VHH binders against F-box protein At1g48060. Designs and how they scored, part 39

Target 1, 365 residues: F-box protein At1g48060, of Arabidopsis thaliana (Mouse-ear cress) (q9lnf6)
Amino acid sequence: MKPQEEEEKNENMARKRSKSSSSLSIPLDIATDIFLRLPAKSVVRFSCVAKHWSSITTAPYFTNSFETRPNLLFFFKEADRFFVVTVPKPNRRPNESVSHTSSQILDSYQTPYPKHSCFTIKTESVHGLICFQRGTKPIVWNPTMRKFKPLRKPDKSWESLTVFLGYDPLERTHKVVAMPCDKASDECRILTLGSADQESWRTVKTNYKHHPSRGNRKNNYGPCRCINGVLYYLAEIDRHRLIGKFAFLGHSNVKNSLPMWVLEGEKKGEWSTYNFLPLSHYDRRLEFHFKLIGITNDGELIYVPNTVFKTFEVIYIDPIRKTFSLVKYEGVADKGFRQRNGLGEDKPLRGIQYSPNHVETLLSL
Key: E = the ipSAE of ESMFold2; O = the ipSAE of OpenDDE; V2 = 0.75 times the mean of E and O plus 0.25 times the DockQ between their complexes.

## First folded at step 25 (VHH)

Design J2 (from R4 with A34M D104E S105P; framework vhh_gefurulimab; at its last look DockQ between E and O 0.01; V2 from the best seeds 0.00; counts 0 for: pae O 5.4 > 2, placed apart)
Fold by ESMFold2, look of step 25:
Structure J2 (fold): chain B 365 residues (1-365), chain A 121 residues (1-121)
Amino acid sequence: as target 1 above (365 residues)
Amino acid sequence: EVQLVESGGGLVKPGGSLRLSCAASGFTFDDHAMAWFRQAPGKEREFVSAISWSGYTWYADSVKGRFTISRDNAKNSLYLQMNSLRAEDTAVYYCAADEWGQDEPKYYDYWGQGTLVTVSS
């Protein structure tokens, strides 16, 4: 089967399905517009109803055009199950600098996980995907679609590695980057997520031999961030701590090297600092019950409870506008949630991990 | 090296029952989720049921309440008890293995050759 023949057959099949589905009085373009206005969980539910609707929601145009506001992802293991909860970021503009509100969770589910899994080594959520590192095997997770995709090992001979997840906004593709972490190296592996036919690891040399910083065992997130096609991560060269940069933009022509910009420590150059007011500034009683876990794309500090027992409350602070918002989320941690999910009511939820700035994506892994 | 061998298929009347088995070898069975898929003539392969390494089960909507998946880790065996069979259950049934037990064929690394189930009067 030739690529051109396959592509023409697929296009003809799409037209045939659209034509047969148009007997329902809804043109394909209008149906697509309706689907883009729905919440992601509704799109998933409706796409399972008929093959026509599934064709719309799985098309590259639709999945690349689907946009949602960033959410907070909250997940944990209990016994043999993996629990996932998505909560919305508050979007009301308070008339006061202090507000207390209640909100419903957006979604929750539970799923099994592989035996002997370790979920403490993970990336941030990058354009709706998260990558776990299980030993030397990366595993990509789409929390919206509830799918996990294990990837081939980047190199069979590597005894240890650090995995990063990035996004190239020009190609509109995710990149998985693997680097050896037990010794300094100028080699890394890059995999572009996409069709299974084109998912292979490429070797890329960096400008400098370096040692990526391992995540702390208690670190909820890897020490990296992807911003506008550039991956920033902590690195070490000859015991000096540096910020590594790995640019994805314009990397469509893969060469044997990519530049890495390094920055020296805080004592060199001109660094600006910004002092955030402590949580006790807003309410002294809260400082011992909440911890900072991150910052929203809008610049709000996110504080979560140290213990999630009967309630789940999150604090959002905008340090520039000097606003404070406490949101109590309904539908999680309470008696109903615990009973529906077979969880004990006498103890806190344990091992909770958070992923701020999670956007929903319909990307099929 | 990895083998999954299905058995127990056959001809049965509507409303009847069949029990499928899958014998597994060449991998660590109790570290994997196991699943059944089926493919009717002229149709795409579709998810039927899966069971996690720990015994948690899930089912396609079309078979909930009628089919029961189970596993025996001591015998490296997977089972599917199919009750209240209907004509639309006619298909080749495949045993599959994957760490996660997801509901699409592309996520499964290991497959059997299939066993035919025919439901007709």
Scores: ipSAE 0.206, ipTM 0.647, lowest interface PAE 4.7, mean pLDDT 72
Fold by OpenDDE, look of step 25:
Formats: structure tokens, C-alpha cells, sequence
Structure J2 (fold): chain B 365 residues (1-365), chain A 121 residues (1-121)
């Protein structure tokens, strides 16, 4: 076997290595600009294709710049599956007092979830994240990334606790706040997401001993709203005083009026009370079938069905303009939806949780 | 297998007290809301009380102030303390488990066999 043939084989192997596939790499700035204009789902897909794209899409400058339109997110559990659906809020029709429209869903997916387990959800979406609890363990969820992050129990001694999710606009960080809810306490625990110490709860004392509202299924387990880095929630002080800087849509047991607390102005703590017309004003029959879940960023009250069988409808009411909009969302809860998702036709969808004003975030948990 | 086993039912005089217990197994007890329902003869099953996983409690108007629901997660047990019992409280009492806690029986997937409470002079 002549020595010359080995040299040619080695040169041909060396030449094959030097074809550096000039992968026409899109400049980083152009790529960034393109990705910022893509749907979140597409961005996530691209991030899975190439490491260099992932480096862009996971960078803080990108994640902080990525912004989407607020939508209505709802989710529910069936058996060992977690279902997530995003629907758009229709645009306001300025000249119609009453409107009936239809819309399509934006996105839907399912993910595995443990059997025979449940979770209590805080319905507020805070900069694209949602916090809920499994028992005494908080869980942070990114619906866009389809990731769950279980957190440690804030305090081993706490038997009952509630958690709130906030966002610090200065630090640009999410914070989870935990408080006991079985007793009056002036202690809270704060965990900052994304920090090196993500598993460490910081103890903070409040000015007053108080009982945060536990909420229930009917009122979405108590309202909490983060406004400009401040958490507003319902709490009882001394068993007799509801002290809350509450922007909460309270289910007023008050017959014939819907009291609303609105934070006015730039100054912290300036609240105005408005009495709006209840749903029954528009249609008495609807009051029994729909529940108030919140208010859109543009000032519309959101009513969702108590029970979902074959159709999914949402009511949007502008309390100032006194406009009523019923929106039927196609592809939700219907025969096609159920068949595609392996759901039965004879049972309502159970335990639907709603997150109004949900924005997508690419934040890695 | 999910099991809910009620106990503590019996005969009691009006004005008397009774404590019901429900032992749960086969699911994550501390994650679930628990409830008591009752069914009187010839009547539909009605909501009595519920307790969330967090300990939030709510009651039917008919039992408010008289009944107290509680739970022990360490023992996977639900309780109903019934005070000031009335003849109209006579029913089979059922323990039920739900992921969310609701007032309507149709949403509860797990039920006990029930325990009879009879309030009679």
C-alpha cells in the first residue's frame, strides 16, 4: 500500500475540515430586532434551534424589551393535564351600547400535571408571571415558557399562608410575598425571583398585624394587585377593620351597585370610590351565570361564566360609557376543543382560573 | 384508590351537639378543598360547609353560627362540629373532596358513603 495514498487521504480529510460553513449569521442587532417583532411562541421556537439565538432571547436586554398586548389567559386542570388558553380582548366599538361578537383563540396548549393534586391560583398576571399555591408551597408559573418553579415554604411553622406576586419596576424584578393568613401577623416573607439567592426568603415586618384575605373560589381567592411596585390586597385589622389600599373589584353584596375602588393620580394612596351598575342592570339573567373577575387595562369590567359547557362567552362592560359587549370565543369548550384535547362532552370544564391583562414574557424561571 | 369515610353520626336530641369526622386517603389531602353535604329524606343533597386547603371556611346560611368545619392535614381528616342541632338538620351527611371548593355537589368527584344524623326528641 503505497505511502502516497495515505498522504492524499490525510489532505482530503484536512480539506473537508476547513469548509467552515460560513453560516451566514444574521448580525446580532438585526436578529434582535426581528425577534422583538415575532410572537413569543416563535421566539421560543427559534431559541431552540440555535444556541446563538438562545443567547439573544435569554439576555436581560431582550427579555425586558419584549412586550405583548394584554390578553385574557385562562387555565384549568383535568386529571393529570393542565390546560392553558389565551384569548384576545376585542377592540371597543365606540358607537354601540350593546354588541355581540365572536373571536378566535390566540393560543392553547396542555401540559402534564400531577394527578390527585390541585393548586390555588392567584389570578393576577404580573408582567407575564402567575403565582399559585399547592398547599403551603408557592409556585411561580410562566405561561409563555410553560415553566413552573416551585418555591420553598416561606416559614416552616406557617400552617396557612397566602402569596402575592409583585413587580419592582426599579429593580425590574418579580417578588413573591408570603404572609400567614390563619392569624394576625406583622410578618411577611419576600423572595426575589432571578436573584442568586432565589431560594431565600427575606423577612419584612409590616406596620400592623393583619389578616390577609384568603379569598375563595367565587372571588378568585382574593384580589391582589401590584401597582407601580406596591402590592394592594385585602386584609383585616383587629377583626373589624378592612384596611386595604384595595383596588379590588369586590363582589359587593350590595344589591344594585358595584362599588369600585380606583387609584387616582400618581400619588400613592389616592383612591376614589365609584358605584357602577351591576351586571343585572344590563340583563338580570346574566347575573346568575357570570362572575366578575377584574378590569381590563382600558377600563372594562370582565365577566366570565360560572360554568363552561359547550360555549365560552365573556362579557365586557364599560362602566363609564355603559356599554355591553358579549364575546363568544370559538374553539373553546366546544365539541372540537374537547375532542382534540381528549375531554368528555358530558361534563363542564371545572376550576377555570382567569388572568386578565396577561402579557407574555420570555423570562426564564 | 380514593376513599372518604365518614363517622360520628347518630341520634341526638334537639339542642344537642355532634362531631362528624371524615378520614381521607388516596389523594393529596392538603391540596384539596373539603366539604360537607347533607341529604334529608326526599330532598336534594345540599351544601353544608367547606374548607379550602388554606383553611378558609364557608357555610350555608342554615348552619352558620352553629356548625364549624375544620381539618387536620397531618391526619388527613375533616371534621364538622355541629352545635345547637335542630330537627331540620336530620340527614345523611357526606364528606366530599374537590380541587377548588364549590357549593354545588355536581363538581365534587370524591364522596364518602355518608353518616346518618338524626335529631329527634
Amino acid sequence: as target 1 above (365 residues)
Amino acid sequence: EVQLVESGGGLVKPGGSLRLSCAASGFTFDDHAMAWFRQAPGKEREFVSAISWSGYTWYADSVKGRFTISRDNAKNSLYLQMNSLRAEDTAVYYCAADEWGQDEPKYYDYWGQGTLVTVSS
Scores: ipSAE 0.020, ipTM 0.416, lowest interface PAE 5.4, mean pLDDT 81
ESMFold2 (binder alone), look of step 25: mean pLDDT 83; pTM 0.850

Design J3 (from R4 with A34M S54T D104E S105P; framework vhh_gefurulimab; at its last look DockQ between E and O 0.01; V2 from the best seeds 0.00; counts 0 for: pae E 11.7 > 2, placed apart)
Fold by ESMFold2, look of step 25:
Order: sequence, then C-alpha cells, then structure tokens
Structure J3 (fold): chain B 365 residues (1-365), chain A 121 residues (1-121)
Amino acid sequence: as target 1 above (365 residues)
Amino acid sequence: EVQLVESGGGLVKPGGSLRLSCAASGFTFDDHAMAWFRQAPGKEREFVSAISWTGYTWYADSVKGRFTISRDNAKNSLYLQMNSLRAEDTAVYYCAADEWGQDEPKYYDYWGQGTLVTVSS
C-alpha cells in the first residue's frame, strides 16, 4: 500500500460524501418547505452537512418563516459554564382536570460563560430571542442557535438603564429599546437587529420625561410586554403612573386568592382585578416547595420547584378551567445529566432562571 | 496593539502529530475565551476548538478525540495538540480571541495571521 494510494482512497471517500450532499435532486422550493416543518435541531444538523442546505436555512425568508411550539427554557450558571435545558409544554388531556405525567427534555447544552458577565436581569423571550444586560451593555441571546451578541452601549453617559425587547410583526425584526432609569428622561435608544447597521442606536423622544419601573432579580417576570408591535411597560412621572402595569402574581393577602392585574383592552383604558386560586388550593404540601414564575401564552400559571436536586417537576395550572398538571421532566438534574455535565450529585442546582413561551428561531446574530 | 502570533505549523505525514502555539499580547488574556479556526483553500473559515478562561473546552465533531486545546494564562499562550492527522486537516490555522467563546468566526474580535499545516506524504 502506497501513501499516494492511501490519500487517493481518502479523497475518493470525501468525494462520495460531498457528492451525496451536492447531488440531491430536490427542487429548492420543495426543500425549503420540508425544512420549515422540521424541528430546529434537525434543520441545524442538515445545514452543517452541505452548503446548499445552509443557503436555504440562512436566507431571510426561511428564518422569518420558521416557527415552533412554545417551550419552557431552563438555564443556570455554574463556574465558567452556562447550562441551558429546553422542556416541552405538556400535552394536556382535555378530559382531565388533574394530571400527573412524565416527559423527556427536548434539548440540553452548555456554553462558556464570560468571567464578568451576569445574566440575571433579562427580558421575556420575544420571538425566540432574550436580551440580558451587563451594567449598561445589552446582550442578545439566541438559545436555539446558542449565540450571544453583546451590543454597544446605547449611550456612554448613561449610568443605568433598562432594556426591553420587542418584535415588529410588519417589518419582521426585533428591536432593542433602552431607557435611562436613574433619572427621568424623554429620550430612549432603539436598535433594530438584523439591519445593515446592527449596532446603530437611534434616538427617539417620548412625550414625557419619565423613567421605567425596573424589575428585580427575584421576579422572573419582565417589567414589560410586547404585544403586536406595541411595547407596554410600567413607568412613573412625579409619583404618577403613565401606562398600564402587570400584576405581581406572587403576592396575595387572602389565603385562597392570587391577585393579577390585567389590561382589559387598549381601547377602553380600564383595569380589572382578578383573583385566582393559590397553589395551596390544589395541594397544601406543594405551596412550600414550589414558586410561581410566570404564565404561558395559553393563560396557564407555571410553578417550579424552589430547589432542583435529583428531580425536576413543573406544575401548570389553568386558573379559568381550574385544571392542574404536574409534569416530571426526565433527563435533567438526575445522575446521568450531572455526570455528563460534570456537576456534583451532592448539591442542588442553583441560580436557575426560566423563560416561558420560548419558541425556536434560526435568526443569525 | 493586540497581537496573536501562531507557530508550530508545518509538513506532517498522515497519522502524525503537531502542536500549535499562539502567543497573545495587548489585551487581558485571562478575561477572554480562546479559539482555533482553520481555512482550507477555497473554503470558508471553520471552527476547530475553543477554551474558556478557566479551561472548559469545545471541539468540532471532526476533531474530537484527536485534537486537544489548552491554555496557560501565566504565559498568555494558547495551544492545540493535533494527533492522528488526516489529509482533510490541511489548512491555515488561526488563533482567535473573544470574550464570549462562540463557534463562529464573525463573533471574534481578535485574530492571528495563521500558520499553515500540511498533511501529506
């Protein structure tokens, strides 16, 4: 056997693999339609195999059209690593008011975590992206593509700010909005992701000097919501509220009720208070072990364990239909997960954050 | 001025080994992830391996089990031990630095000029 013959065999083998990828006879429009219906994980795998498929999956039409069902995102930091787990929303049986099920996680991965970064103040997940801030620098995260993109500071002179993330459904673009929060201001900065100038902040003036109400580390809800291209957020002008506010679901002065403030309708400008049953109504033992972290797009309350040790269970409650669902998720927190990820078995996972309503997006940051 | 200087490239037979080095200066090395990328003629630059500031490592599937990345923060140096080399590993290898340690070249702030690795008989 000769060295040249060995190299020829390797080249022939590589040609066969390359020819397999480049010789697919599927018309482009058919291939695009097939890819749009696949899970994001599969689409990423196919795009890594051949440049032809990569050109399809990175095109603006494809990334703007791709959509998956909402999931719960579970993530935490340990040492210099950032761990991310995606769990599916449960498939509820319509004929059951109480259910206990098991489900497998959809995906998990880890990525390096910059030494001085802190991802504890975040936006809600908006069309598959999440925005953190590190001091006055916004950081955009695409959990599906496993990428972080730090943005330039909106303004060097701002000592503190609040970041919001929105989505313009007409332009099909994400917008990052930054406002000062240490002093009242009538200026904010807006940056459109995916434009030719991805880090160009535009100045926009508001009708009033105000500052937004800031969320805190303990509240898993963001200080705002983006609905159909409109960003709603809490703010103050001289001790008076300027816009609508979101209820803090973890506060209750009545044993059997949980208040939630809801904007009744944009055209009415009225507020209503609704009281929902607390977790203790369904099982008193669970109240001491679970906390409310959010609500699904379908209106379900989401409760997660205070401590994640060897098991991970999530409770979903529909407060209108009065249904209760407990789901045990397999493939996270257990011995196998900890061994695979170099995590100890003698300590609970700590610093866990959750993002409900997360959809997968192939947007390239 | 930020500088990344690769060394250790050369000609090697299939199945052989090489050790690449990258000397870094002009930035705070221990605050950055470090990475190796490679570019074969006529192809896009592709990810090889990365290492965080505390030593956590990633590898492209094509090099797992054959390549080992390491760093020495005291010497501001990055290394790549390349074993069981194949003809398809022939490329210019680039050292890169970025605060975030991602696996795509567009996110890296600092690059070296590259060192050529040729795997042939």
Scores: ipSAE 0.000, ipTM 0.235, lowest interface PAE 11.7, mean pLDDT 71
Fold by OpenDDE, look of step 25:
Formats: C-alpha cells, sequence, structure tokens
Structure J3 (fold): chain B 365 residues (1-365), chain A 121 residues (1-121)
C-alpha cells in the first residue's frame, strides 16, 4: 500500500477537522435582549461560558441598561466568611391595616473574608454598589458580582474620615466622597469609579467648614443618601448646629414621635418635616426588638430585628396610610440556613448590616 | 493569637484619677470598636465606655463626664482616663474588642484579663 495514499488520507482528515463548527452564534442584538431579561445571576453565569457573551455583559451600554427591582440586602461576617442575603419586599396590601406574611429569600451566598478583620458599612446601596470602610480605607463592593475594590486612602494625613457613595446621573458614574470626621473641614476628596486613569482623589472645597456626622451601630454609622446626583448627609456646622440637608430618619427615639425630613419636589433644597408614629404605637413590645434602618422607595419605614436567632422578620410601616406589615423570611437564620452555611445553632447572627432598596448591577469594579 | 492586655489599675482615693491602658495584638485594631467593661464583686459585668474605629465615643451614664476613652491606632492601644473616681467605680476593668461596638458583653469576642481598680479612702 503506497505511502502516497496515507498522506492523502491524513490531509483529508486534517481538512475535515477544520470544518468550522458553525458555532450557532446568537446575533449580538438578540443576545443582548435575552440577557437584559435574565436574572443577574444568570447573566454572570453566561458571561463565564463564552468570551463573546462576556463582551456583551461587560459593555457599558449593557450594564447601564440592566435594571432590577429594589430589594433588601443584608450581610454579616462570621469568622472568615462574609454572608450575603437578598430578600424581596412584599407588595403592599392596600386594604389591610395590619398584615402578617411570609416570603422566601431571593439569593444567598458566602465569600471569604479576612479573619480578625472587620468593616464599617454604609447601609445605602447606590445603583447597586455599597461602600465599606476599613479604618481609613474605603472599599467599594458589588454584591451582584461579588467583587470588592479597595481604594487608596484619600489623604495620608487624615486620621479619621468618612466616605459616602454617590452616583452622577449625567456622567453615569459612581463617585466616592471622603471627608475628615475628626475635625471641621472644608475639604473633601472625590474619586470617580470606572476608569483606571481616574482612580485618583480629586480635592474639592466645600462652602463651609463642617464635621460630617459619624454614627454608631444604632444609627447606621452615619447615613448618607444620594438623590439625583446630590449627596445629603448629616453634618455639624459650628459646635451646636446640625446643618444637614439630610432626610433624617430620626433614630432618636423621641418619646412618641418619629421626625422625618422629606425632600419635596424637584427643586433642590425643599425639605418638609413630618412627624410619624413610632413603632411603639403599633406594638409597644416591638420597639425593644426592632430598629429602624431606612425607608423604601415607595415610602415604607423598614424595621429590622436587633438580634437574629431562629427567625428573621422585617416590619414595614407606611406612615401615611398607617399600615403595618410583618414579613417573615423563610430560610434565613433557621436551622437549615445555619447547617448549610456551617453556622452554630445557638449563636445569634451578629453584626447584620442592611441595605434597603438594593438593585443589582453588573458593573465591573 | 488575639491578645488584649490591660494595665494601669491600682488603689486610688476617692476623687482621684487613674489611667488604664490596653495593648491589643493579633487582629486589625484600627477597624474594630474597642470598649471598656467593668465587673464589681458580686455584680454582673457592665458597660463603661466604647470607641468606634472612627473615634466616636459613648459612655455609660454612671461614668459620663468623668471618664474619657481614647485610642492610638499606631500603637494598637486603648485608654481610659478616669477622673473623679468614686467608691462605686471599684471593679475589675476589662478591655474588649468588637467589630461593631456594642453595649452588651455577650457579643464581644475578644477580652483582656482585666485590671483591678480599687477606690478607697
Amino acid sequence: as target 1 above (365 residues)
Amino acid sequence: EVQLVESGGGLVKPGGSLRLSCAASGFTFDDHAMAWFRQAPGKEREFVSAISWTGYTWYADSVKGRFTISRDNAKNSLYLQMNSLRAEDTAVYYCAADEWGQDEPKYYDYWGQGTLVTVSS
């Protein structure tokens, strides 16, 4: 059998292997449309399967178009693990003054976290990102992508600082704002997220020397809210005047009233003060077990438990309609949850931080 | 290994002053809240003061205006300046570290061995 016939067979086999598997590539437009309709978790999974899909899901046009319903995100640290849970806000029941409902969790996961370290959390979720602070170092977190981005210290000389996370709707960029909080200052540092070249702190002067308020665990460690590209936060100007355009969720258990500042209208700076009924009005016993963490986008006050043992319940109060909703979330803190996550049965979940109105983003940090 | 070592305790007369120190190691000090607790004989351990990682401070009502908590992150050290001491301040004082800063002892993971403060005429 002549050597020439073997060479032709080998060349024909080599040519047959080059038949381009017509990878049925979904057209880019169709793929984009499909992905925009998928849960974030699914989109992330698909992005890991093919480079071309990753190119779609990481593109600015896609990330900017991807929107999800606001949910309640909460997280806590145990040992060297960081636990993240997302739960839905139930729909309002228009005709019931008092309701008790149950709901399931939407998502949960854990990720490694450094042992013997902690972080101070800013509870506000801003377009899907959350800002943490470890000492004087800010950390931006994308819960959807499960990515953390440590930032450089804004100023080497600052011994104590606070950070806020904002979003510029015009530029469509996240911005981290840092200010000293141990002294009154008219200096702030701003870092724009998204471009490697822009990861420098820009110095901006404020009109007044002020001392941004730092809270403790009871008051969510200094709340800040970004509204239409403007950061509202509590600050002290001169020794005795709290001048903050901050929608104060008055954590002050002022006996018998909950004062709230509400930004009214489209005009910047028009605030109204409302006095709402405290939690004790609905049930005096609950006041000792629940704390106010914020307000939903639809105007409900959110109360969460001080300590979580076997059950996880959240109270939603519409202060205008005077409706009370207790929602029990199944699969949180229960025996099954603990077993699946390697948590002890008798130890309360500690240091739970809450981010109301959390939306998912596919933004790469 | 996490260690908290208290020092500065001793005998002092009523109206006197004392400064306690706590040296911390084995954890990220600058991102933890630190606190002082005390336990008198036959009593439960009670909250005295705490300082957050940002320097925010809070005090028990019984010590407010008399005690001052501070920290030096460069030295991994916590301090408690105690002025105008009273007999009722007699206790073993404990340094504690917590991720979040709490008033309840049961939530603190790291504790020192304590230092005795005796206020007596």
Scores: ipSAE 0.182, ipTM 0.590, lowest interface PAE 3.0, mean pLDDT 82
ESMFold2 (binder alone), look of step 25: mean pLDDT 83; pTM 0.843

Design J4 (from R4 with A34M W100F D104E S105P; framework vhh_gefurulimab; at its last look DockQ between E and O 0.01; V2 from the best seeds 0.00; counts 0 for: pae E 5.3 > 2, placed apart)
Fold by OpenDDE, look of step 25:
Structure J4 (fold): chain B 365 residues (1-365), chain A 121 residues (1-121)
Amino acid sequence: as target 1 above (365 residues)
Amino acid sequence: EVQLVESGGGLVKPGGSLRLSCAASGFTFDDHAMAWFRQAPGKEREFVSAISWSGYTWYADSVKGRFTISRDNAKNSLYLQMNSLRAEDTAVYYCAADEFGQDEPKYYDYWGQGTLVTVSS
């Protein structure tokens, strides 16, 4: 049996292996276009499947172009689990003064969270990121990517501090601003996210010694807002002067009016005060069960329940049109939700924090 | 194991002062709101005062202006300075910890054993 036949078989096997599976690589431009049209969750999944796709979805040009509709995000902790739920804002029904609707959740997940640790700061979402604190340590969170980035304490000597999250639209960067809140100070620390120096706090002096407001236990947000790259926050000067340049929904103890500060016009610093009708105007009973957490981008006041047990309902009020919308979100806090998530049936969900106008970002922390 | 240990209770005359302390362990103290509750004989446990992780404080109306709550995160300690004590302040005082601080006892996960404060002539 001639040795020549074995050599030909080996060469034919070697040639069959070199069929380079021309993996039809989707052109970069087409892939980019496709991914920009996908839900964030899908994009993240695809990024895990192929390195090439990951390179696209992590590129600055892609992350900066990726935009989603604003939704209501809320989260809470139970034991060593962190629960995150996203629900859609309902469409306005212009012709109805009062409406009751039902909606489904958009997304929900849970992630491990350190046992016996808290996240006590209620923060606004800023271009898809949320900054909160564990004690004196700031944490930046991307809910879409399900990533947490603990930051170093801005100053070792600070016993109490508050942090604000801003976005610079020119540099397209997030910035974390930290200030002491136990004393009046003219010192700020600023950390720019995504920079090579991500671990360094820059010192900035303010024009005045001031005491940033800590907020109160009834507030959903830290008393700050980022508007066009400028951080507005409530602070006290000399214990007597509230520097009120806040677009904040003040819980005025005024029984009959809800004061709201609105930044007017193109000129930075022009604020108008509007008095709106409180929730009690629509239904006196609701005032005891719901709390104001903020305003939607389209100008609706958002009221959420004080306690969540079997149902999750949100009230949207247009203060100008005087419209009232109660939205029941199915799949939240109900028996099915609890069972799926291993939660008890007899306990209310506690410590729910809300982030209205939340957009998804694929930014890597 | 989570532990809250109250101290500083005792007998005091009306108009007197007392300082309670609570030593905390087994959890991230600086992340938690801390509170004082009290329970008089034959009464329900009631809210006295709380302090958030950031140092924001609030008080029951009955103790406002007389009591001061404070915390030392370096020592994992909570304090309650009680001034102008009244007979109605007689109770077992409990230290409690919660993530957010609430006025209702049922939401607090961690409790001390309590310390007795007696205000009597």
Scores: ipSAE 0.187, ipTM 0.597, lowest interface PAE 2.7, mean pLDDT 83
Fold by ESMFold2, look of step 25:
Structure J4 (fold): chain B 365 residues (1-365), chain A 121 residues (1-121)
Amino acid sequence: as target 1 above (365 residues)
Amino acid sequence: EVQLVESGGGLVKPGGSLRLSCAASGFTFDDHAMAWFRQAPGKEREFVSAISWSGYTWYADSVKGRFTISRDNAKNSLYLQMNSLRAEDTAVYYCAADEFGQDEPKYYDYWGQGTLVTVSS
C-alpha cells in the first residue's frame, strides 16, 4: 500500500486501474476506513499480517477514532490459567417489563496466570483498560490486546496503597493514580501510560489529607469511577465528602429500596437520592443466588449469579423504566465449554470477576 | 543478578534436528514463564514458543508441530527441541524470562545472549 498524497501522473494510471492480481494494493485512506468498521479482534489479525496495516491501526488518529460497543467482561482464574469471556449487553430492549432471552458469548480466550498473583482488587474498565495491583505493584491489563504490563512501584516506602485508573480526554491518555491507604496523606503518584519519560511516577498534592477506601470485594465493584477526566472515589477524612457522580451505592435502612446517590453537577456538593426496588421485589428466590456487581452506562443494574456451574445467567434491571431482563449466555460454563478448555465438569467456576461497560481498545501497552 | 545462557546452536542440514538449552540463575525459576525468540538477519526478533510456570505451552504457527518447548525446574533449565528444520529457521535464538509469558519482546526484562542456528543445504 502507498500513501494517498502521490502526485498526478497520466502514465500508468490506466494500468493501475485495470490491474487485477492476487497482490492488490488498497489506498491508505480506504484501508483506514475499512479498519475503523471492523471488530477489534479482526483489526489485530490484519495488523499482524502486514506492517503497513499495523502502522495504520497503531496511529493516534485510528486508535482515537476506533469505536466499539460496551460489553460485560467476565474473567476467572483456574489453576495456572486466566480465562476471559466477553458477553454482549442486550441491545434489543423488550416491549414488556419482563423478558427472558438467550445469547451467545462474543469471545473467549485463555492465557497463563502469573504464580502468586492476586487480581482480586481491580479498577473499573476505563477506556478499555483495567488495572490490578499485586501488593504495591500495579499491573495494567488490556483485555482486547490480551496483554499485561506490570508497572514500577509508586514508592518503595509505601507498605500499602490503592490504585486507580483514569483517562484524560484532552490528552487521550490513561493515568494510573496511586495513594497510600495506611495513613492519611495529601500526596498521590500519577503515571501516564505510554509516556516518553519511561513511565516515571509523578507526585501530585491533593487538597486534603485523606486515605481512600479500597471498595467492597463482596459486591464486586471497583473503588472509583472516572468521568470526563475526573476520578470520583470513596475516601475518609473527618466529614469531607467527595465531589462527583455515582458517588454512593450503599445499604439502606428503608425496606424494599436500594438507595443510589448521584452528585448532580460538578462543584455543587449536592446529592440526589433515588430509592430503587431490591432484587427480591422481582423474584424473592433470586436474592439467594444473585448479587449486584454494577450498573451499565445506560443506568441498568447488573446482577450476576453467586455460583456459575453449568449455566450462566445475568439479570439487567432498569430501575427508572422498571424493566427486568434475564439473559442466559450460551457457550460458557456448559459441558462443551469445559471440555474445550480442559475445565472440570464437577465443580463451579471459581474466582469469577466482572467488569461492566468494557469497550475495546487497540492501545499498545 | 539474573543470567540466561543459551547453548546447543549450530549448523544443520534441512530436515535435521537440534536441541537448544538455556541455563537460568539469579531468580526463582519455577515462578516465571520462559520463552524462546529468534532473530533472522535483517529481521525483527520474533516469538517462537513459551512455557508457563506450570508447564502450559504455546507456539508460533510457523513452528507448531515441529518444535517442542520444555523445562526442568530442578535444573533451572529451559529447552527447545527443533525437528524438521528448514532454511527459514536460520536465526539467532534467545532465551527470555517474564512473569507472564507474553508473545512480544517488549514485555520481557531478562534475555540471554543468543545461540546461532544455521540451516543450509
Scores: ipSAE 0.204, ipTM 0.660, lowest interface PAE 5.3, mean pLDDT 71
ESMFold2 (binder alone), look of step 25: mean pLDDT 83; pTM 0.847

